VHH binders against Mechanosensory abnormality protein 6 (mec-6). Designs and how they scored, part 3

Target 1, 343 residues: Mechanosensory abnormality protein 6 (mec-6), of Caenorhabditis elegans (o01811)
Amino acid sequence: DLNKRVYNHTPGPCRVLTDNYKGTAGMTYVESQKRVYITLGYGRAHDLKTKTGIAFYKTNRTDGRSQQEMYDLIEMTINWNGYEYKKEFIPTGIDSYSSSNGRVLLYVINAHPNHQCIHFFQIVESSKLNHRKAICDPSFSSLQDIAVVGPDRLFVTNMAAFGRGWAQILEFSLQTGQGAVYYYDGSKLSTAASSLIAPTGIGYDAKRRILYVGSMIRESIFAYKVAKDTTLELLYEMMLLTSPIGVFVESKTGDIWIAAHPVIHESAWHYTHPENQNIHSPSQILRIRIQEEGNSWVTTEPYANDGATISASSSVVFTDEQMLIGSSFGRLLHCDLTHSYIT

## First folded at step 1 (VHH)

Design b06 (framework vhh_7nfr_2)
Fold by ESMFold2-Fast, scan of step 1:
Structure b06 (fold): chain B 343 residues (1-343), chain A 122 residues (1-122)
Amino acid sequence: as target 1 above (343 residues)
Amino acid sequence: QVQLQESGGGLVQPGGSLRLSCAASGFTFSTYSMSWVRQAPGEGREWVSSISSSGSYIYYADSVKGRFTIARDNVKNTLYLLMDSLKSDDTAVYYCARDLSTVTTLYYFDYWGQGTQVTVSS
């Protein structure tokens, strides 16, 4: 008889950009610079020997660059501005804000086991980050992803009451709904949504004022209308039949791109052995287009892999017919889209 | 009862072309996504191409992209696969399949045709 199967496929030619880092967990696109900023070194959350940092990748191909230079990552230098920090920086989730005066701000989750914080940076010169401040709340137990809605104003997902380990696995098995979405208004942190089951990726559509929140365990995306006072109103839940991890909203179309784990028990096993390069878990990218009047949607799959090329995809960015895929366990993949399957 | 009937297979030289057809009956063809799946001698089944119910969304396996074109005629209840620049590696039995998945991530087929043989050789 018939059974479900994952089929390996790509939307066009793909290239692995880096194997030097154990993690490319988060990405954000800065259109004004034609750059994707990438957090590196998720392996540090499990093994402090792994190199960590932030790098950017240029999406605008230049005639002056060699074939190899077109695919190089450029590491950022961090100026901590006197912040009392003893090299406990494990960057994961990241988002950005571009102001009308050309200033670019980055917001980065520090996933250190003992110090869950969000760091606020400003991009200066070409490859330097100036640290501005950090927020470190006792409620930050399992931060996943950030959606920026204005200068120093953001939503952030907290997946569970317990950090990674057996206690979190037990929490998910019982489905107690201890996840939340927090909102920071530039001064004060508040709870925007509570009693959520394993919220992960989060993305904001500024034109429609809709916030999309992934749920790993429910295998769905929640769509919330963001009111003028930043209060969230649930509009609908989109079932995916896969576990969403990262969410990216394409500014031009409003399309929702999702990095997903199609076989969650294999990804969970991989999370217990993140430094073992012989373990593979499947990767999958979805693209969702909301139809006229916002009451229906179409889901397509530009990319899927059994894990041999890239395991446990956790982030995705799409721009200029190019797709970048990152993973919590390493490898950064660049694919050229030869056809848009939606438009 | 649901029936899918493939035709158009045959023997062709490398670089040649074939057009496969699948005649559907026993269901409302226009409301289902449809797929082509092939099986080479001694190999497992390989997904080739899919087309949504409206025809607006089309997908191809990397091995056939740029060479094969999938199409449908909802008035005639017929699915097509136009195969250009055929290679010896394209030799397989080609099956028409009805696709229950609205998410292309995990293909799930509930009805299959009996298949049509395509042989590419000199």
Scores: ipSAE 0.000, ipTM 0.119, lowest interface PAE 20.1, mean pLDDT 79

Design b07 (framework vhh_7nfr_2)
Fold by ESMFold2-Fast, scan of step 1:
Structure b07 (fold): chain B 343 residues (1-343), chain A 123 residues (1-123)
Amino acid sequence: as target 1 above (343 residues)
Amino acid sequence: QVQLQESGGGLVQPGGSLRLSCAASGFTFSSYEMSWVRQAPGEGREWVSSISSSGSTIYYADSVKGRFTIARDNVKNTLYLLMDSLKSDDTAVYYCATYSTGWYGEEDAFDIWGQGTQVTVSS
């Protein structure tokens, strides 16, 4: 539905945390640190003068910070540790791995137009990232998001055979299904799922061994069982009637949070003009609860906006009755949940 | 051949101190993250501390924070664990360990191990 409209509503009070960066495309939650790590400046894919980087936001409210200090983002310092790649760093998709010994690793997609890589970082000294390795494969044409399943093992979505531009638009128009999910085993890259139509967000439920993959064009989420040999078995496809972009899985509940573009042609226009702050595309957050007593699920909509508050929501994290919403085109929202949307 | 050889263990009274050493050979020690892992009688392995290849990043288990210090000498190819304020609960065989990849793996799946050195804190 080209003429679909959203009814503006929030799950509780929301505030804008930052307007300083032209993109907050990816987020990952590290429970052991009570931190959300956020990729900044995705808009630089089209404007190389935009500041880029990685920052964290603290979710705990018990550490004695003032109300103003509780909403500050802290930028990470990156030590590339002798890594020689000198192309622009345009971070987008991000995920994390927390070891039992307190070690935290970050995995970040560099969405440079000509050279896409996944960078592995170790968090050190609270606010520093040490670069450990990079995967730069010729098949990386349109990387979107990462789901980490071990310190050296991950799934990654590749949306299309062509990068951003007219060829990708034609590919989507023809729906040829050139998207894929790749798997990295610490040594080699393989194809875990192929012939997908515009796969986007990806999230892994480690407790249930279920991998969730969004499809922007199909307006659905695929649920795969992950075998011990990492092969994927399709369990079901959930139709959303909206374009999923970001996927977040609550580890405790197994609830699936989706950042979505409900009017895809407006977000597509914004993608072609990412520097234009006057373009507003609707934003939508969905929460899905799988019902264990059957093959059913419940979908609710805790947030929707016409794009004026946040345009084209691309990422979401939920923890401790707090919801963070990011966008490839700017702004970061913090919302407190005052109403239960799922029982 | 890759080898790790621990030394410095022994019998000590509660509140005492010990310094463990791990001599590394057969690989480029300065390129490898190194760890100390212990195993108490009748229990599984417990990770104690890790240090990055350069020495810039250090991690400690909560049970030893403020009492133990990990250090390395990349010129001498030696890893150290300085143990202060020892408790009866610190009684274990202490192993020097690393990953063949040099940096990461599963945290409990170290694949290069020393023979261990016994630390006994009298109770």
Scores: ipSAE 0.014, ipTM 0.355, lowest interface PAE 7.2, mean pLDDT 81

Design b08 (framework vhh_7nfr_2)
Fold by ESMFold2-Fast, scan of step 1:
Structure b08 (fold): chain B 343 residues (1-343), chain A 124 residues (1-124)
Amino acid sequence: as target 1 above (343 residues)
Amino acid sequence: QVQLQESGGGLVQPGGSLRLSCAASGFTFSRYAMSWVRQAPGEGREWVSSISGSGGNTYYADSVKGRFTIARDNVKNTLYLLMDSLKSDDTAVYYCAKGDYDSSGWFEYYFDYWGQGTQVTVSS
């Protein structure tokens, strides 16, 4: 829908947390540490001088830090532990697994145009990532997002058969359904779902055993039941009337948070001109609550912006009445929720 | 079947040098990161050094940095540890360890196969 319009609103007071990073495309929340881990620099892949990496942001606002220190991003040091291709790390999609013994594992998509991989890290010594392994399959043409279901076990979305360029644009225009969801079991990669139209964000509800997969072009979320053998059964499709990019499932409530591009042709044009600060693509965050019977849902819109504050929102995390919003083109927003936005 | 066999250990005086070797078989050696891990008497295992499958990336524990050099020969399927300026604190059994993928090798948890170890004793 080319005639979509956005009216600016926020769920409470918001602040911009970064001005020196170009791209905050992916986020994952580690509750045991009260930290959000954020991938940096993706939106400036064409500029080889652009800083890329992973940082964390603390959500605990009651410690003895100054107000400025409370809002700082802390960069992770990466120890690549013998991985041969560590140059040109362009991190985007990220998810985490926390074990009962306090160990935290991070899984990160490297969206390098010539070689897409998923890198497996362990967090050590508070601000250090030790690289453990990578999976780099020839089918990884357009990786978008990760949903972790256990230690070294994850689902990943591959948006299109062709990488970014004219062939992918043609693929999307024809809606041929060349997208997929892959599953990695700790040793082998397999196809969990195929013939999907532009799958993007993915999130897992461990309590209900439901996997949510966004479709950018269909403007919907697919809900799959995950069996004990990890096979997927489609339950239903939720129409959003907007293009989902990032999916976050709130562990406490099962609520589904969506970072969306409400005017997809504007964000597509922005992706071809990522350094042009005069380009503004709208941003939108949705919150979805599934009703008790599981066959109906309520959608609310806690945040929307015309792109002037944040362009093309691509990730969202919600915890303890706080919302973080990231974008492939930069800026990171922290908003405090003054009211719950459920219908 | 994967096999790792260490050699080159022995008794050396403080300030001396030793070269450890690990002969590997049963897997495509050049595709996997390799590591040295040591265990002193009565203590836990300590990671010493790792090298990538190609040899292009090397990593060292702070306790050995500047004194030890890790190397590999992918034609001979052999891993090396060159130990210079040895100290009494370097006394340990040294194990060759294979990563479960070409990027692993930093921690004991990420190693899928180990050698039987070679004793290094640094004493006057």
Scores: ipSAE 0.000, ipTM 0.158, lowest interface PAE 15.8, mean pLDDT 79

Design b09 (framework vhh_7nfr_2)
Fold by ESMFold2-Fast, scan of step 1:
Structure b09 (fold): chain B 343 residues (1-343), chain A 122 residues (1-122)
Amino acid sequence: as target 1 above (343 residues)
Amino acid sequence: QVQLQESGGGLVQPGGSLRLSCAASGFTFSSYYMSWVRQAPGEGREWVSSISTGGGTTYYADSVKGRFTIARDNVKNTLYLLMDSLKSDDTAVYYCAAEYDLLTGYPDLDYWGQGTQVTVSS
């Protein structure tokens, strides 16, 4: 809303890891490798000279790296295995699956404005991705985020029937609920939830079998119980008073981390002028802990910024008292948490 | 020892019907959700249908809804799949599984049968 204010604060010391790429829109954490994989170059959708790709950041601090190298990103080499590039690769949403045998699979949204797909990769030789397949369904009009639940099994959010433009603005203004959550079972795509208003970030708590889906326009998170047949039962809606964009579920606690746009009209305007470095839109990170019985929760705000340090926070990962924040417009922020924000 | 034995598959013409059976032994059949899962040549496993412990609740994949019926007989320790209006796309090896987790694509107890082949062709 217009009356919202952002007060700048951090949970501890923060540093900018990179601003060489226009967009760090998606992140996934691979605990077995102590790595966060990051999608780069969302700005390519507007500026064809923007470099795109996937990189990783090492979360362990004991691997012999110098202070200069400790915060570096390492780019992945992609082996496309003969996949034809009919359209540009613009990676955004990403999630991962780690097997007990050490195999790691990555699932990446290609957010090309006229044709959207999900690409399936396997990590090989430490810094290489082998392309395995892609799914490109006609219903993919505005893919946002992925929640992986098993090998080649995932939920994905589709925000609106129309892509960016006047038709989507009208769709949101009328709140017609054209958004959906799709489920892919390794061979077939199905609709898990429909008639949603601007679903964005999605995260899955495997321990509790709860799927969290953000709604940008409602300014809330929907919590669904996932049944044995993959059907979703709505448990409750958590009101945030801010627009959720990215969702991360902390495996140890079940805490829900949200990357949010606290002033949605400013971030919307920024999306129409992504090449203008003078435009800043606010960033906000929330941490939510659901109480026993699941009917109440505690919300804290570890981070907020007016947009000068990082604009329009789009993704967040938390591990080992470290927080990483990404944005569709660039920069990757690393913060050390010096105090607990959950009681 | 746990054993799941499927039967009833075969060659059938499009529009035909088949009745698959799965005989269970070595575990308390009546205490477990049971499922049918199929695998077409060159494809991954696709969940078809599940039935609750007492048979009061049934679930179906959209591709088979209205054509297939899952049933169980807890006295005989047998799971059934009644398949009507068969299509070429139903051609697959059909497996029964105990406590199949659709989310992970594996049965929680690793109880799989050997499968029964269903071929729908002219």
Scores: ipSAE 0.007, ipTM 0.304, lowest interface PAE 9.8, mean pLDDT 82

Design b10 (framework vhh_7nfr_2)
Fold by ESMFold2-Fast, scan of step 1:
Structure b10 (fold): chain B 343 residues (1-343), chain A 124 residues (1-124)
Amino acid sequence: as target 1 above (343 residues)
Amino acid sequence: QVQLQESGGGLVQPGGSLRLSCAASGFIFSDYAMSWVRQAPGEGREWVSSISGSGGRTYYADSVKGRFTIARDNVKNTLYLLMDSLKSDDTAVYYCAKSETYYYDSSDYPLDYWGQGTQVTVSS
């Protein structure tokens, strides 16, 4: 990790869509709406005055918006339906499900330090979220990311037995493998995979029924076959030269997009001082193309930055030759792809 | 094709009890949340109760809490609503509905109605 170097480059013109300390830790793409939904406010975990919420960005450039409006985020109105913990909402990981009836559901991790939950929302009236339920299991110590496989069924990563702090740092240093992937079936939570070392981003390829799980400490991606009974069979492990944080699976190609921390000790330092806007941690985006039947893959690096433009990249979405990069510490970056690093 | 068939309604006196049933076919019943919704004459739809696919989670409208119990039998593909201490205000056509997830009390019902409904009349 200490000998790694970051060389700044972009795949095309980039712009910062938000320039404030909101945190944009999670993103999900809803193709039917041409929208990316973004969680705001990771900084709330450290500064309770930070506003939290969910916003969307429109990827469609043909809806008559002005040039200034074209890059704006639109905040969602949340109807909590009397849910008692709405003031303690610290959204991070997010995924979506589009039903056959045109309904869109959002699944959001609440990363509250003492009480982690997954919230289920329905999108109504274009810009409103109706809260439908929450699951708050005592085993939820360090939730990172969600992969939805059905309207009431999901996989979720739990990075460590301890939440953020010294105990978690010691856990990672000893590589004790206390991380897990949990599966929720609509009523019961079960352990789908255990003894994992710092599992982070998770993404599901519905066409191939493959679940991809990042491991921050191993610097790798695990590929699991998802059986009809939702049990996981490990297929292979792809070694990276970087720490994966966010995973996005491109539906059309099956390409795996990774938001990564290339210098993990600098990112770890940033997590101890998340309120300090002067701390910059490197960011890196990888694109992995699995070739015929998983026997080979090609890795490219569309984006890398020393942290000055965007620090500690935590999420990525790619659609319509556009790339969005989020960070737990703020800023949301938009890049147009003018050159393909893969075909 | 999805089919839902409600039954068990009828005329009952105030304070009485009824058990409604909904026979489901055309989908994997245990994979879906199910709900009961009612409509009184001249009124809009009112959500009554929801149950998760496994039956482990239930939700009730405040108007029926403590009086109604929602249940399901995933072997028989049947949804139930057990109604106790019925009031005249409970008079309505009751529909069962398939949903992608739970439904809370709200005016926007993300439910698909496939049944004909069953009439419940609470009268002296």
Scores: ipSAE 0.000, ipTM 0.155, lowest interface PAE 16.8, mean pLDDT 79

Design b11 (framework vhh_7nfr_2)
Fold by ESMFold2-Fast, scan of step 1:
Structure b11 (fold): chain B 343 residues (1-343), chain A 124 residues (1-124)
Amino acid sequence: as target 1 above (343 residues)
Amino acid sequence: QVQLQESGGGLVQPGGSLRLSCAASGFTFSSYAMSWVRQAPGEGREWVSSISYSGGSTYYADSVKGRFTIARDNVKNTLYLLMDSLKSDDTAVYYCATLDSYTVEYTYEGYDYWGQGTQVTVSS
């Protein structure tokens, strides 16, 4: 709707942490470390001079940091172990696996047009990533997001047959359903779901064994039951009336948090002019709670903004009554949840 | 126990205006997105407009953009459709609808809860 309006509101006090980074497109929460890992630099498709990387934000507020230091990001050092294409790294989608012995593995989508891959890292020391391997399959044309189900085992969304450009825009306009969900079992890649229309964010509820897949163009979330052999059974489709981009699942509650683009044409135009600081596209965060009977759900909108505070929200994490919102165009927003009746 | 009751339809001349209302009961209205869907005689259903649970986001079919406005009052549990610059092609039964179910089909194609409908006729 070209005349669509967004009413600005927050679930509590919000602050922009830092805007020194170009893009904060993906986030993953590592509870054992009280850290959110954030991908940096994605948002400028043709600006290869933009510094890219991975940083973390500490969610604990009792570690002796000053008020000024509380909201700082700490950049990770990457040991590429001789990887030839390390300069072709534009990180976006990210997810993690934590073992009981404290080992943490990170899985990161590289959205570089010449090297569309998933990179496998291990966190070592306090702020260092060791590169372990990359998977680069010819079917990877438009990777969006990752849902980890075990060590080196993951689902990944591929949004379209064509990479970013006019052919992808025509594909979306015609709604031809060329998107897919792939599954990697630690050795082989397979197709877990096909004929999807613009699949984007993906999240896994390990307790209920349900995989949630967003569809940007359909404005919906698909819910799949994950069988013991990792095959997917479609349970239902939840209509959102907004374009889901990022999906985060609260493990304890099963609540589904969605970072959404409520006015998709403004987001699309922003992606064609990412360097223009005068362009603001709206942001929206939804929280979905499925009722215990499993046949209905309640959707709330903890956050919405016209784009002036944060444009085109693409990722969200919720932990310890704190909400973090990222965007492909930069800024990282931190909100405290003080009004639980709004969330 | 979900009940939706539309009102406000009638006969109007081309270029005229109507305000439709939908009274909701039997569920927590403020927690659900609501939609207006119309059906002309002998034709299939056509989605017209939707509004988020808070009223902060609204969406419109291309055929009604700039002419129709969807609104809600969560205190009164009422959904509205304000129709301006009506055309003969807008003649249909108008239903308010909400989704409160799921399906195992590949895609969900409908709404599970519908009102009785209200007739809008645009004619001279």
Scores: ipSAE 0.000, ipTM 0.127, lowest interface PAE 19.5, mean pLDDT 78

Design c01 (framework vhh_nb_b201)
Fold by ESMFold2-Fast, scan of step 1:
Structure c01 (fold): chain B 343 residues (1-343), chain A 123 residues (1-123)
Amino acid sequence: as target 1 above (343 residues)
Amino acid sequence: QVQLQESGGGLVQAGGSLRLSCAASGRTFSSYAMGWYRQAPGKEREFVATISSGGSTYYADSVKGRFTISRDNAKNTVYLQMNSLKPEDTAVYYCAADYGLGYYLSEREYDYWGQGTQVTVSS
């Protein structure tokens, strides 16, 4: 329903971490480092003067930083290692892989309007990224999010046949199933799921071998069992009554965190005017816990806002009773969870 | 924690072939990018070939078309098939391991190294 409304509430004290960056579209959590890596400057897709990059935020509050320093983002330096198109970097979706040897790899969607690619980086010397390779495929028309399942293996969502513009709006209005989930095996791209309606956020539960895929227009999450040969078996569809945009799977519990747009026509208006910080769209975060039986779940809403604090929430990470919320249109929120009750 | 052990080196005549093997022990072999480097006497170590966790390969221009890198994840082993060997290929060959990404890697970007195996090509 287009007439949905939200009631403002928080799970504990929240603060805005940064006003200096335009857009915090994607986030990934690296547990071994106690860091969240964040893509910055999605606004560059509309204004070439917007600075872009990748930064990290430390979730460990006991490492001796001052109160002011504890809430700062630290920008990564990127070594493109000779890559030709480095000047056209518009980062959005991001995921990570941590090896048992302590090395960390980042996988980043470049949402450049003329061509979309997935870039592979290795983290070196704490705050430096070395570019390793890029996957650029003609089928990459509207990449949204990445779920890494191995150091050179990933699933990626492609939302629509057309990129942003009137043709994509028409595609969504007709509800044609032109969205897909692609799988990359380190060498070749293949289609893992097809005929999807606006797939957005994607997350992988390695312990249960379940892939969760959000559908913005269906207002649901699809749960797929991942076979050893990486084929997907649809288990069920969870109806949310809201539009999922970002999906985060909590490694310890298997809980599914969702950044959602509860009033999609308002967020669509914001996407046509992303540079205008006076446009507000509601934000909503859901937490879903699958019960031990695996056939039922409990949904809670830790956060909701009318858009005045954060507009159109696009990403969420939860760790150590801390929640980070990002948006393609700006602001990054840090909330401490004073009561982590979900039963 | 990966241990690498090379084998298959030896003396061969120019135009001949050798196959090097690198056996890996430890966790996550299938997640590592694997590479071969070589060092001739009095020269710096140089890149030869690499293979990603998914099987993508990259070769130094000096060996492209003559050498083939491959892996067997079930055996935790990486191979370097060397054909049309030249005296200039004489070197100690080292196996190296890193994560999942196979190309644009320099010597300094690999995490684990084997002890090396000597390859001597006589004219």
Scores: ipSAE 0.000, ipTM 0.132, lowest interface PAE 18.5, mean pLDDT 79

Design c02 (framework vhh_nb_b201)
Fold by ESMFold2-Fast, scan of step 1:
Structure c02 (fold): chain B 343 residues (1-343), chain A 121 residues (1-121)
Amino acid sequence: as target 1 above (343 residues)
Amino acid sequence: QVQLQESGGGLVQAGGSLRLSCAASGSIFSINAMGWYRQAPGKEREFVATITSGGSTYYADSVKGRFTISRDNAKNTVYLQMNSLKPEDTAVYYCAAYDWGTYYPEEFDYWGQGTQVTVSS
């Protein structure tokens, strides 16, 4: 039973990356650059001294970097292009689109309690983001994650009617279907799915044209076929017996990687006291391989931790035999997948 | 809802200088960047330079070091200072403004009527 695991394990050697930030809530992988872009500073809502921003981590292992430099985060500078926003830029969910000509667009949720928006950036030069636009809709009460399906075309999850701690917990306890998936087509926002219970992570499999949406309270992943007109058809619901938070689809295999909270009561307590560094909640990473027929799947658990190393895992990226785990409350964890046994 | 008015074009000898101006009016609060494009007869419109509201500038390789883009926020006006002009700089110069990122010229929302620049040998 995945929810009752009492031991820690890793898929190979892991390293906790130390920095000045609190919270590594979202990650996106840009294969053309061999970089993972990470949103930093979710703790800003409770600690105004927390650095906020976006950084990248290099996954290139053939680079001539020293061993120490391999684990460094490099901060992006943001050019807001005259866009005026509130001081509290609290970036969380992030996804990217890479064009055939090498341009990279980033889409970032600003989870500010009083002003939730999605910001559209373009990567310019190696370490600069140019702000292009923002969408701020009154329905954006608790944005969680983004799945990009094309240039300026994306799905986004809105978890709950209430965006704050105990009120979300009350809503979840009542299992009210106030969550939604919205779709932005480059000009207008529409509702792609509604009456969802605590939708969280979202990921898109472009090869299969399947959108995966996590439900924290149902402890499941919904699989939707994305039609040519971008409408969603529910195919099936995969029961996980754990609360999914982040979803990542591995491009090479189509495997679904889930960052999950195996003990929801402990993570819920942590969410009500994000400023308290003494609170630890468990982390769990699942890897799901869908069978060809879509009516079955194989789930493995490459990583689990009681929260001491990383609490409440919220995001995961896997590429080039490397796994990165982020948390809204913790550190960025880097693990190498190794072969420990041959015969 | 944004209108752009260009001025400053004309005839100039090779090696000379011209300054183009573009004044924006209407819903100017929506403008994130302003820039210049040019189009020679029978050719496609090409990018020249852009400046963001935050002050970042971008130039086409063919004009780097010779052209300077600047803005006057109080007048909602962008300028293109063109130095060391060459006959191949002869074109109609268009002012553009947009809500999108600085590198996507096809996403400009607003265009001026154009101003002719002719550089004689």
Scores: ipSAE 0.000, ipTM 0.126, lowest interface PAE 17.6, mean pLDDT 78

